# VH-VL binders against o27280, part 144

Target 1, 266 residues: o27280
Amino acid sequence: MDSMNVPEVLEIKRIVEESESVKTFIFSWDFRREVRPGQFVMVWDFRDEKPMSVSLIDPVRSEIGISIRRVGEFTDRVHGLSEGDLLGIRGPYGRGFELMGRDILLVGGGIGMAPLAALADEATARGMRVDALVAARTADELLFLDRLEAAGVNISTCTDDGSCGFKGFAHERLLTLEENHDMAAVCGPEPMMFQVMRILDERDVPAQLSLERYMKCAVGICGQCCLDDTGFRVCAEGPVFWSQELSRVREFGRYRRDPAGRRVPW

## First folded at step 7 (VH-VL)

Design f8 (framework fv_azirkitug)
Fold by ESMFold2-Fast, scan of step 7:
Structure f8 (fold): chain C 266 residues (1-266), chain A 121 residues (1-121), chain B 107 residues (1-107)
Amino acid sequence: as target 1 above (266 residues)
Amino acid sequence: EVQLVESGGGLVQPGGSLKLSCAASGFTFRTYAMYWVRQASGKGLEWVARIRSKSNNYATYYADAVKGRFTISRDDSKNMVYLQMNSLKTEDTAVYYCVRPDYYEGYFDVWGQGTLVTVSS
Amino acid sequence: ETVVTQSPATLSLSPGERATLSCRASQSVGSYLHWFQQKPGQAPRLLIHDASNRATRVPARFSGSGSGTDFTLTISSLEPEDFATYFCQQWDSFPLTFGQGTKLEIK
């Protein structure tokens, strides 16, 4: 981790439309600089810089992919770029996922499937059995289903509105699934992750959860990774944490900070 | 689950035209590039044409043997890819396969069953 | 264009035997070489991509190796369903090119 690290300017090799609002940008990558699932990079459009999870890691092709949802000015500008255009990339940063056992559960919500898709690739390449629960508000926000299916992943889906698969939330769908797993990896909105973690704890399944708000802390930027009610910064290595680390944190899944820094419920 | 179903093949005379269709199902069609590959009886495989997704501006690319005579196109609203074949030659006689590459276009992943095109008088 | 050449044209073996199929490129293709299996009356099926990576649902007895210009496909112990034609294909440069095929037939 080094705040003095300078972005490398890379050419966009390919762009893949994942949905109406999500695109994956693919770059050639020198794997002398190791990248692991669950890590992120800082993406610079020569005006602003934002953290983005790595969604594709392909050492055979010497490529990485970064999946970006269009949610504001920065991401709207990046979505306007074409193959051959340039972006600055810094990293990778943060603690990635650890694989253990033979049978693995992935639970992803929306864009949270991006780092989990990279993890699924690594797990299947190691010969592990992978089950994925993919959740979104609507069917058009379910991501990477075709990629996961192609990799041999066993997929369950749920949507809040019932437009695809189970009608309901990820944790409600998980309650109907009784498969045994050696570990789980979870990424999505904090309220979803909290509910999923509770169920996995009851089933004695160790889980790793990826917290977006720790991405800035991992590169030495303070101010957005407070996990206690006094505003004290928890100097934990992120963005990936084991459920045992998070189960003792009062704020996880229950409280967030408003723009004034005040603790408010989700 | 993932299916590609070709249609439109048949017998046509040299100099004639034929339009092949490929109906895709079981995946998010609009996000994939689509390819046509052909195989003459008892011979090897030959790439014919490619069309990319909207994110890559529907870019097309053709093999030299068919450039100027064939046109690849797609209709994302119908999950269809097409191959318009004009000025057909006896050398174009082959089984034509509609092919989906892997998600990031590095290898041919899923193949249709093929449709036979015979160019003969 | 990159020419891809396969050998032998025909390989006659019995079930249980080991098969090794060769593919040579006229210029380096890095690791961008793929293997396909085609059974009579069927479309080609992806077997191995990027020299050594098995495709989904492909049995462990199939393996690929090589880089640059010389590549091999190995079937460690032939099953009856493995008797088919095998094609290699490069995706290093356009036009995309295929080998002429190796036919694996029962003795």
Scores: ipSAE 0.243, ipTM 0.636, lowest interface PAE 4.0, mean pLDDT 87

Design f9 (framework fv_azirkitug)
Fold by ESMFold2-Fast, scan of step 7:
Structure f9 (fold): chain C 266 residues (1-266), chain A 121 residues (1-121), chain B 107 residues (1-107)
Amino acid sequence: as target 1 above (266 residues)
Amino acid sequence: EVQLVESGGGLVQPGGSLKLSCAASGFTFRTYAMYWVRQASGKGLEWVARIRSKSNNYATYYADAVKGRFTISRDDSKNMVYLQMNSLKTEDTAVYYCVKPSYYEGYFDVWGQGTLVTVSS
Amino acid sequence: ETVVTQSPATLSLSPGERATLSCRASQSVGSYLHWFQQKPGQAPRLLIHDASNRATRVPARFSGSGSGTDFTLTISSLEPEDFATYFCQQWDSFPLTFGQGTKLEIK
């Protein structure tokens, strides 16, 4: 069940390779424990526990999906698992996205598209018009394009190297799009999110941004996930924040914190 | 636009072999499992075979009626899925469809136009 | 294996009438039941997935309901193009299985 002391051990039902470095792991889920887009779970491989955003929420099929990028020892081990293998999952944790209005813009970079893909499903189910700007370094790192298209999302792409869509960064592509939206949701590398936030602010579009900074724990008393100036803790008060809240944080887009909590330039 | 184009069907004698091909376009082929489903004249639909993606080690699964005789395979570099049919029986006479599942493999999303296989003397 | 059975085998109706097609599974399939339309000489077309969710660009007159073992496809007011064969299919367990079909024909 959902307990701080006891993660639920779940069988991997299906694995989908999203890219060479990203896989989505699908589990049966009891929706008596509600999950919202923008929330995360703690994934336990019986050695280490790490936070992962929920990328699929399907109450009709009674399934959730968790998309994991291969970036270190823990994720390498998880990527080596097969259908039928077991993982511990506890949660969900954190503040999810809020939807308002009729039109939403999603701006995702790399693995940041994972929570936004779940949000796209909810927004389209509510009858909202969804535009997505999907950004990556190269074409093979663009995520969820087929899934977004199947959901009825209007997709724009950009890659740093020009291998797919607009050649350039997400904020540069956004400047060529003159559509108005009732709200936006943004997730990706912090420097990208900062530039996108500035443009949306100038256009008077309220935006929610998901900060998936390094975290030590999901219980809300961990100081290492704290933002400066405002005192926000990502795991307790986030990971989703309104742009108005983030505009008060001098650190946002300029510095990150290492595992020891030290301020390090991007 | 998602497209699946089958080829390789035709007339073959009992005990013979045929290899069906399916050319896929309009989606990220390498990430999807692919299926073959057949339909005999005037009859219902029958699942034949499944091949999973690389992340599931290209695992294959077959209907009992064809197990040991048919082999499903894929070439992700060419966006192709194949069905090698050996030791064909008259009961294998059917239109064979190449089928794409939904993104997370829960329902059949897109069907090819089908290719007719006739096993007759 | 899970056997799915459709009834009736044939429905003879006129345009404008309501059609109700049934599908029964030999054991619970949850909500993992899908409906397809097939016209002569054509591949099947997805209509409803996961019991009640209309596929993209499927007209609102098509609706699905049910869970467990008993499922229904309803066409609220038949159009001429709706006269076709309809198949249900379960995706709860392997092997994947289809019903034998219900043929809608003009009276």
Scores: ipSAE 0.290, ipTM 0.684, lowest interface PAE 4.4, mean pLDDT 87

Design g1 (framework fv_bamlanivimab)
Fold by ESMFold2-Fast, scan of step 7:
Structure g1 (fold): chain C 266 residues (1-266), chain A 119 residues (1-119), chain B 107 residues (1-107)
Amino acid sequence: as target 1 above (266 residues)
Amino acid sequence: QVQLVQSGAEVKKPGSSVKVSCKASGGTFSSYAISWVRQAPGQGLEWMGRIIPRFGKANYAQKFQGRVTITADKSTSTAYMELSSLRSEDTAVYYCARDSYYEGWFDPWGQGTAVTVSS
Amino acid sequence: DIQMTQSPSSLSASVGDRVTITCRASQSISSYLSWYQQKPGKAPKLLIYAASSLQSGVPSRFSGSGSGTDFTLTITSLQPEDFATYYCQQSYDTPRTFGQGTKVEIK
């Protein structure tokens, strides 16, 4: 059980403001404890602990970065911190992305670009051709474009309101892009990921999708993951899953559970 | 990939304002930050501030806070630096530069705009 | 603000010489340090980023080293086109700050 691991208290070395609602917190990291793109850490503010994807992995500088969107009380408190303040970090946890082939596609929505930015760095360092489709509701919510360009990534953007790039949704933009990829990695809102997965499946492109809701399962906080009403269990080493595994799950992209456990459409 | 072209030289009177433009071409204007750096005759480089055009957020060096305004127009891929209440000490060459936002190195640079403050 | 101090402020050298310029930060900046070359009447040119990474198109006689607070730019076998002013710059924090510059003059 990863929950038995002791958190390390680390100093916030640098804070990068990514948008009005997103900050990246950078820490010194001892890379004898390996970190892979797609893995997450548990962030502890000495009151509550939440899972956060690792968005920067820099062994040369001995640093990791964790990107956090302001969505509630915990994240509001963390956003109020300054350089020099302390946070508890435990991990890394979970199944990271696997790189395959030479040409890869990244499809990210909003904060879902965080783990994909780390993956882009690794893929380009290996000499892979990387195409990234970066999607958001508005231009203000597009994340990591400067990091992706600096890494040599071929960037396409889309916004729901048309304020930057293609006007429309990620899956609509994807239909206008070339089909020549050996694999894809996808992270963002579940309805977006479902639509993208279906298009990639039609193109015979194997995809890996990162699901936030399975991060707690990976650290053993919940007993088993059950995604359908018949009791089918998907208790794998998340949060990253191949599309083959997710295509068997009727609920993926179609339904969620409310706090009472009731099935609710997205 | 990215090129930055600045507006032409300006001669201004003390107490007036100057607005310098920096037009970007190549690459995606929203994918990087633009920093403004000035250099007085015979002096070193002084960072004034930075804007991230995709969401209009600007940061300023404390020395210029209240006198400098950095803006961006995404429709024309142009960043602007306006400096008010000009003094003779503001005589300088003003540069815009692509700011590798995350890493923070500057490349490419604009050609520079000479601003002379004289009565 | 992070203060950057270069040493020396100026030096005289001959073609073929090895030139060393140092830069000190008032606090640790990890490896978030860049070096620029500026010739009279021209915009600065990026030479080195991340303390030791050579920018594409820059001659291999330029190298950078250091981490934390102490950094060095080295030019092996100085060439006529290398007579210029050199600046270090930290990108660890905002505001971005530059050293005062080192002028490399012909002897």
Scores: ipSAE 0.046, ipTM 0.601, lowest interface PAE 6.6, mean pLDDT 85

Design g10 (framework fv_bamlanivimab)
Fold by ESMFold2-Fast, scan of step 7:
Structure g10 (fold): chain C 266 residues (1-266), chain A 119 residues (1-119), chain B 107 residues (1-107)
Amino acid sequence: as target 1 above (266 residues)
Amino acid sequence: QVQLVQSGAEVKKPGSSVKVSCKASGGTFSSYAISWVRQAPGQGLEWMGRIIPRFGKANYAQKFQGRVTITADKSTSTAYMELSSLRSEDTAVYYCARDSQYEGWFDPWGQGTAVTVSS
Amino acid sequence: DIQMTQSPSSLSASVGDRVTITCRASQSISSYLSWYQQKPGKAPKLLIYAASSLQSGVPSRFSGSGSGTDFTLTITSLQPEDFATYYCQQSWDTPRTFGQGTKVEIK
């Protein structure tokens, strides 16, 4: 039996409130089970199970953190829990980020900053220079600013309404920033990631993008993922993909699929 | 770069309430939490509670539950601590401090507000 | 609640002395420990966080060590401005709790 596939009932040790809709749940973790930034776990509330990105990896304190946005019935129930309550955790799963070079740019939108916060910690620990572009609709929805600042990350913000930092979208802000990065990591709404990817490709910066909607596929639950309306099959474990892999997928950044599998424009 | 400035000293009668303010400048007020810590004359530091101004959530030490209310006004970047049913044992200097939820450290601190409860 | 106990409660020292202050937690707090310096009439000042990390702007003569339940703050060559009360604080759990303080006085 693979201990990674058996749910562990863990006590919620700490809860960090990141915003009105986002909380980070912190658990004690045995690091004999390796966890890397970009991986996810299955969170079980003893009724339903959902994939959630790992947002904190701290081997020194023997802790792992999972950030959860309140978007439906499952997450509403989890948000109602308190320190001392129990959750089932299974994993980790999926392909994590790869670090290369000396300088990294992180571009995150909303909850997409969760896996990037864990990556920021690893990159900083390796001695890399870390620049983060944190995007949200409003200032109150910017995530992990306090944590990133404490980690020594150089932060740029942008909000759609101009309430903090640059007024505009992530890709618009990126066009005004100096480019001195060996790689980039991007996570957020798919339209944002598509626009950011195009700019990074023009600048010849290799990028990794984390696709939240493919976390279930990375576990092998659906078997194979068909990411192209021509029937093209991508045989790769998600949720992290290199930009060159995603540039071949027609639907990336252009349309999504509803619960019935029907294509719907962004 | 964040600075915290507190309201001035107060002298109160037993049974009354006191409301101390803590105005933040620098940084994004909604991006950090504010804790309240008091110190009675000749005594150590005692944590009372904290607030996350981003969404108005407050959390209190059990000892003060029911007597302490911590609030925040994001439009003025100001946190407040109100303590009711004052007793002579509540005579103390009350501090606000920026609370790092991940590191768990308090920095910076306000200058402190002396509250004296006397008859 | 997690009880924090400091030793000694007070000590007398001269400029140039090596001073050590210990802090014990009633349960394991990993490295979730900070040290503060407080001068009369002033707010506390953060010196050390995460048990051993020196806060920016704090002189290198200050250092912290320890993990789990036992922690130490060391001042390697005491200066006139170091005469103060020192507090440890745990951030492992709520409520946050402080040691009773160690007063460092002129001999």
Scores: ipSAE 0.018, ipTM 0.559, lowest interface PAE 8.0, mean pLDDT 84

Design g2 (framework fv_bamlanivimab)
Fold by ESMFold2-Fast, scan of step 7:
Structure g2 (fold): chain C 266 residues (1-266), chain A 119 residues (1-119), chain B 107 residues (1-107)
Amino acid sequence: as target 1 above (266 residues)
Amino acid sequence: QVQLVQSGAEVKKPGSSVKVSCKASGGTFSSYAISWVRQAPGQGLEWMGRIIPRFGKANYAQKFQGRVTITADKSTSTAYMELSSLRSEDTAVYYCARDSQFEGWFDPWGQGTAVTVSS
Amino acid sequence: DIQMTQSPSSLSASVGDRVTITCRASQSISSYLSWYQQKPGKAPKLLIYAASSLQSGVPSRFSGSGSGTDFTLTITSLQPEDFATYYCQQSYDTPRTFGQGTKVEIK
């Protein structure tokens, strides 16, 4: 729809500093345009436009939040902004997560907890039991623990270096968790998501996984829309995919393809 | 589960400085902010400022700006509040509390440190 | 600074009574409001956050309501352990500010 494709210039209402490299920018939002967990928006700083996952959806307060990690020129400029400054927001785009059953497991790595934080809020509001496995390299990089705790989420942590919770990777921690879940949602580095998906498949837990690199597919920008064009020739609307779809993709979690079609390691 | 343990009571002379410590245990020190709140005898609660340890930056209430310094040592999971140029009206119990970044509620609280300023 | 005003400053009540405490903000704070209970000689205890969310472990007789500038804490059936001072606190902006407190005394 035309109104969804025109950037709306919004004032930064509040900034939450999540870590040294991550900030959440909060805007007033007109919920006549629905936003669902797992969807993204295009953030425009009046020079460049980048896709960002929605990390807060609050119809009661009429607010959305966008969590942004500082990784390059665009994000450096956005991180330099203050409350009261303006950004263009266009969207939302993409397919969101689906909720089903009574119990959900969230598995998030680093900034991948951002869309899962929004999902946790919705799942809790629906009366679901929510367990979250929050993974990072170090304790300082664990994100959204305060929001998850406030939402009533049962939290497990793991860090590569052992500085908080289980010492090891998300999939290693998951193997020590014996609880059954009706579904799971996973977001983080692709190698992590691949290992987690494999374990959940063995446990017959349906999972949805969010793939950042496929956000362009949802807005019709071709170049990275085809999943492993040798084995899976249909463009999929992302960024959220069921584990059944991803199990057929040879490159998932191992490598990606550049514009020339060559394998590029993660 | 986070616990906050504060340093012991202090008696100070007018014009001196006091430095109160708040040691966090459990949870991750870098995942939350620490606020300092004081309470004079028989009076209400007054917010002084906060620090987000992973940034090392503090925000202060205007009335304390220039007299208060809030710092954090991430390696020891300890926050500090130093108040200078002490006056008799600074006699109070000083609390540290975990400050939720998003919602801004305070929980848990330290046990409090009584600071008495007398000549 | 956002000013928080509580009413009443004190009240006397009996076990089993319904107690209502109000809190007014000098400007809209959405639902960024918390309620605390403080007993003599002890640190405050969080009861309610986000105006209406009950903290884990807090009895269901406590409830919060309101948005914008007007907020209410209700205790539906006062118990002996509820005689204390209650504070509201806004977290919409810095500085964080508290109401002056409401002392709930035994009648």
Scores: ipSAE 0.029, ipTM 0.577, lowest interface PAE 6.5, mean pLDDT 85

Design g3 (framework fv_bamlanivimab)
Fold by ESMFold2-Fast, scan of step 7:
Structure g3 (fold): chain C 266 residues (1-266), chain A 119 residues (1-119), chain B 107 residues (1-107)
Amino acid sequence: as target 1 above (266 residues)
Amino acid sequence: QVQLVQSGAEVKKPGSSVKVSCKASGGTFSSYAISWVRQAPGQGLEWMGRIIPRFGKANYAQKFQGRVTITADKSTSTAYMELSSLRSEDTAVYYCARDSQWEGWFDPWGQGTAVTVSS
Amino acid sequence: DIQMTQSPSSLSASVGDRVTITCRASQSISSYLSWYQQKPGKAPKLLIYAASSLQSGVPSRFSGSGSGTDFTLTITSLQPEDFATYYCQQSYDTPRTFGQGTKVEIK
């Protein structure tokens, strides 16, 4: 356990360009330290450390992959790295997804497809039927479609602009799909996840949802990791939660916290 | 599911250019890369380059750098390979193939386009 | 560039024979290795990917093995339709590179 709290300096073995803004960084990994889909690692560039979801788990090749979207100073620096360069990796951390039943629906938005891609690999390896609804603003921002197709996943797409598949948002596309599943896993922008969760609840489909803002809870950083019925009363495990847990949280999908801890509407 | 159909055979003069098309049907065109591979008569397979249509990025083998241009038109789901300053050594069958970005295998392949460079 | 070398360049075999073709990479490519079959006048067909995964629709007599630098394609009981040229290909790095090919001919 203690060894997970010290960054291990690893060489970037391979870089896969997923889109203009997303790259997957692949490292050799010793699987005596287990990793499950839905868990995250802390990525250290020797100046700053940020949580990143694990998007590839390959014990046969002894590799893990970490998919990173370019959104600021840290991620811009990491995107400038090359194969052979070094990064510090600490973890894994957090609650991973649980697989149950014979069929699963994955609903992912943007970079939220990263942890779901790892889950798809696990589910298909277990012989489950996997249906994925992949959402993005445009066709060029749809992620992991070739990886999902190679794994035998049944894919539906939607884009805000209609450039690929259904024109509209993930929850609007989901309303046109009448299929029933034993479970679902959802990851993406919080407003999208809230709408999807409500539809799945009406259909009696148990869902797990991954919330990026709760990744810091696993490393002992308070504040940002609290699910708040009354303010700062409770600190919950994350990043993966069952929909039944989230349906009782007044903030989910409605409010976020600013750096001062004040409620701000989405 | 995915099918690739290429343009027809061409006979070209030395010093000219050739542009071969590869039209994809089925699947999502932006979700995979398209590679171009050529084969001279009686010879093996030689990778020329690839394009990832979703962000228009093309990569080329060093041997063809400066002479080859690979492009894609997402509205027609068509990839193109243009080879300039043709020489007799460029006589070959040119294939496009779907390039799995994750694993890098080629499947399916187009039927091939024979390009003959003669005076 | 990663060089891929196949052995042998050609071999003669009879229907029912066990055929083994090897492929060697100039540096480690993990298991990023595919095998293709090509018949005269036709495009190549994918047989094996990820060194050992059989492509859907490919007969079970074909199998792949290996990792790192040394890889093998095996045909356990050669059939008349298997007389063809076989190519290995690495996808570890760009440029993608192929072996020179192995021609399997009737003895």
Scores: ipSAE 0.046, ipTM 0.617, lowest interface PAE 7.6, mean pLDDT 85

Design g4 (framework fv_bamlanivimab)
Fold by ESMFold2-Fast, scan of step 7:
Structure g4 (fold): chain C 266 residues (1-266), chain A 119 residues (1-119), chain B 107 residues (1-107)
Amino acid sequence: as target 1 above (266 residues)
Amino acid sequence: QVQLVQSGAEVKKPGSSVKVSCKASGGTFRSYAISWVRQAPGQGLEWMGRIIPRFGKANYAQKFQGRVTITADKSTSTAYMELSSLRSEDTAVYYCARDSQYEGWFDPWGQGTAVTVSS
Amino acid sequence: DIQMTQSPSSLSASVGDRVTITCRASQSISSYLSWYQQKPGKAPKLLIYAASSLQSGVPSRFSGSGSGTDFTLTITSLQPEDFATYYCQQSYDTPLTFGQGTKVEIK
């Protein structure tokens, strides 16, 4: 039964201010409809619909959380909402992260920590050892440190400006971390993810990477998907991909495409 | 260059089980998945399941869930497929095939193992 | 499960002929489609992956096209070694599924 994929209208139960530009919106959720870390939902404000990663999955409290950065007209409107207001939620969609082995490295940049925070909760609940490298431009943009600390995650930080932790980029910090991991999960700006992937490949650490730009492809909007010049599966199951899948995509970390299909450097 | 070599032909009675091996040589065994595909006489190809040896994780076609077990021994670079509660309709050639890191296409294939179920 | 249907089930051809085989998926599979060649008593051999990408070592007379639900394998100028059974296979969703096969036989 293909169902219309009609949004359910849900009440905002709680709003958490994560930073000056990021809020997490929390909703009651019926877990007969399964949600996994790495999946996304379509958020509808009764004007526009945008894909957003699920950042909190709490079956005990029967809640999900969706973290949204204020970057444009839609997100500005959503940030203006209060507890008790309504949003349409459709989904979940996309491939979630797979957890394997005994230990996992999380590498998150900016809002990319949102899906990784949900993954950290699941990994720790399964008894895995979790190490997280949290990267941002400045200390004020580091996200979910309190949640990760409360979950027992081993945290390393880096900021471009040196205002917290290591001064430098995520991949530079990763080079100083010598622990072997059974797997990694990575989410953040695409150039950061590309550099991190290369280091993890050298270390023979299988990685899953989450690419927000492919969320529309996962719901069947193929105007945002195209075959690259190698003919690889660009309209893939997204947003989560194994590093080996991404190594075949010539555009990963180098280019994006505009609506006309034109290559635009990152 | 990766090559897959399978164990020899088996003749089994209904209700018994069979365990077929697939030994990989060349490449890094841990870096790819191994799928199992069968083919009954004169019929097409049927996917049974796969294992990702790096993680020891296997997944199966629903039709075979509960009867098939796919395992891997990383120390010997060998994958195994065990099928239990054999029926005459399980008579087939069973192939292992390299699944290149979740891409879902197969190269190379093992030579095949003929399994005949008769009483 | 995603059903894969090939046409024709068999065909007769001569060396030098252009051969076209089609494959239809019961739902959209994007470009997650591979083509295999199988000779009697042998394991299948990968020809085409990602609908149109030629596998290393496969002659350029083989080509694949299509996306979504409709796919085509073309063999230009058929050679004696091309008489075989051809299968399409989707990798969009599990269980992975194959078409029923197309036998290409000598006239």
Scores: ipSAE 0.006, ipTM 0.418, lowest interface PAE 14.9, mean pLDDT 83

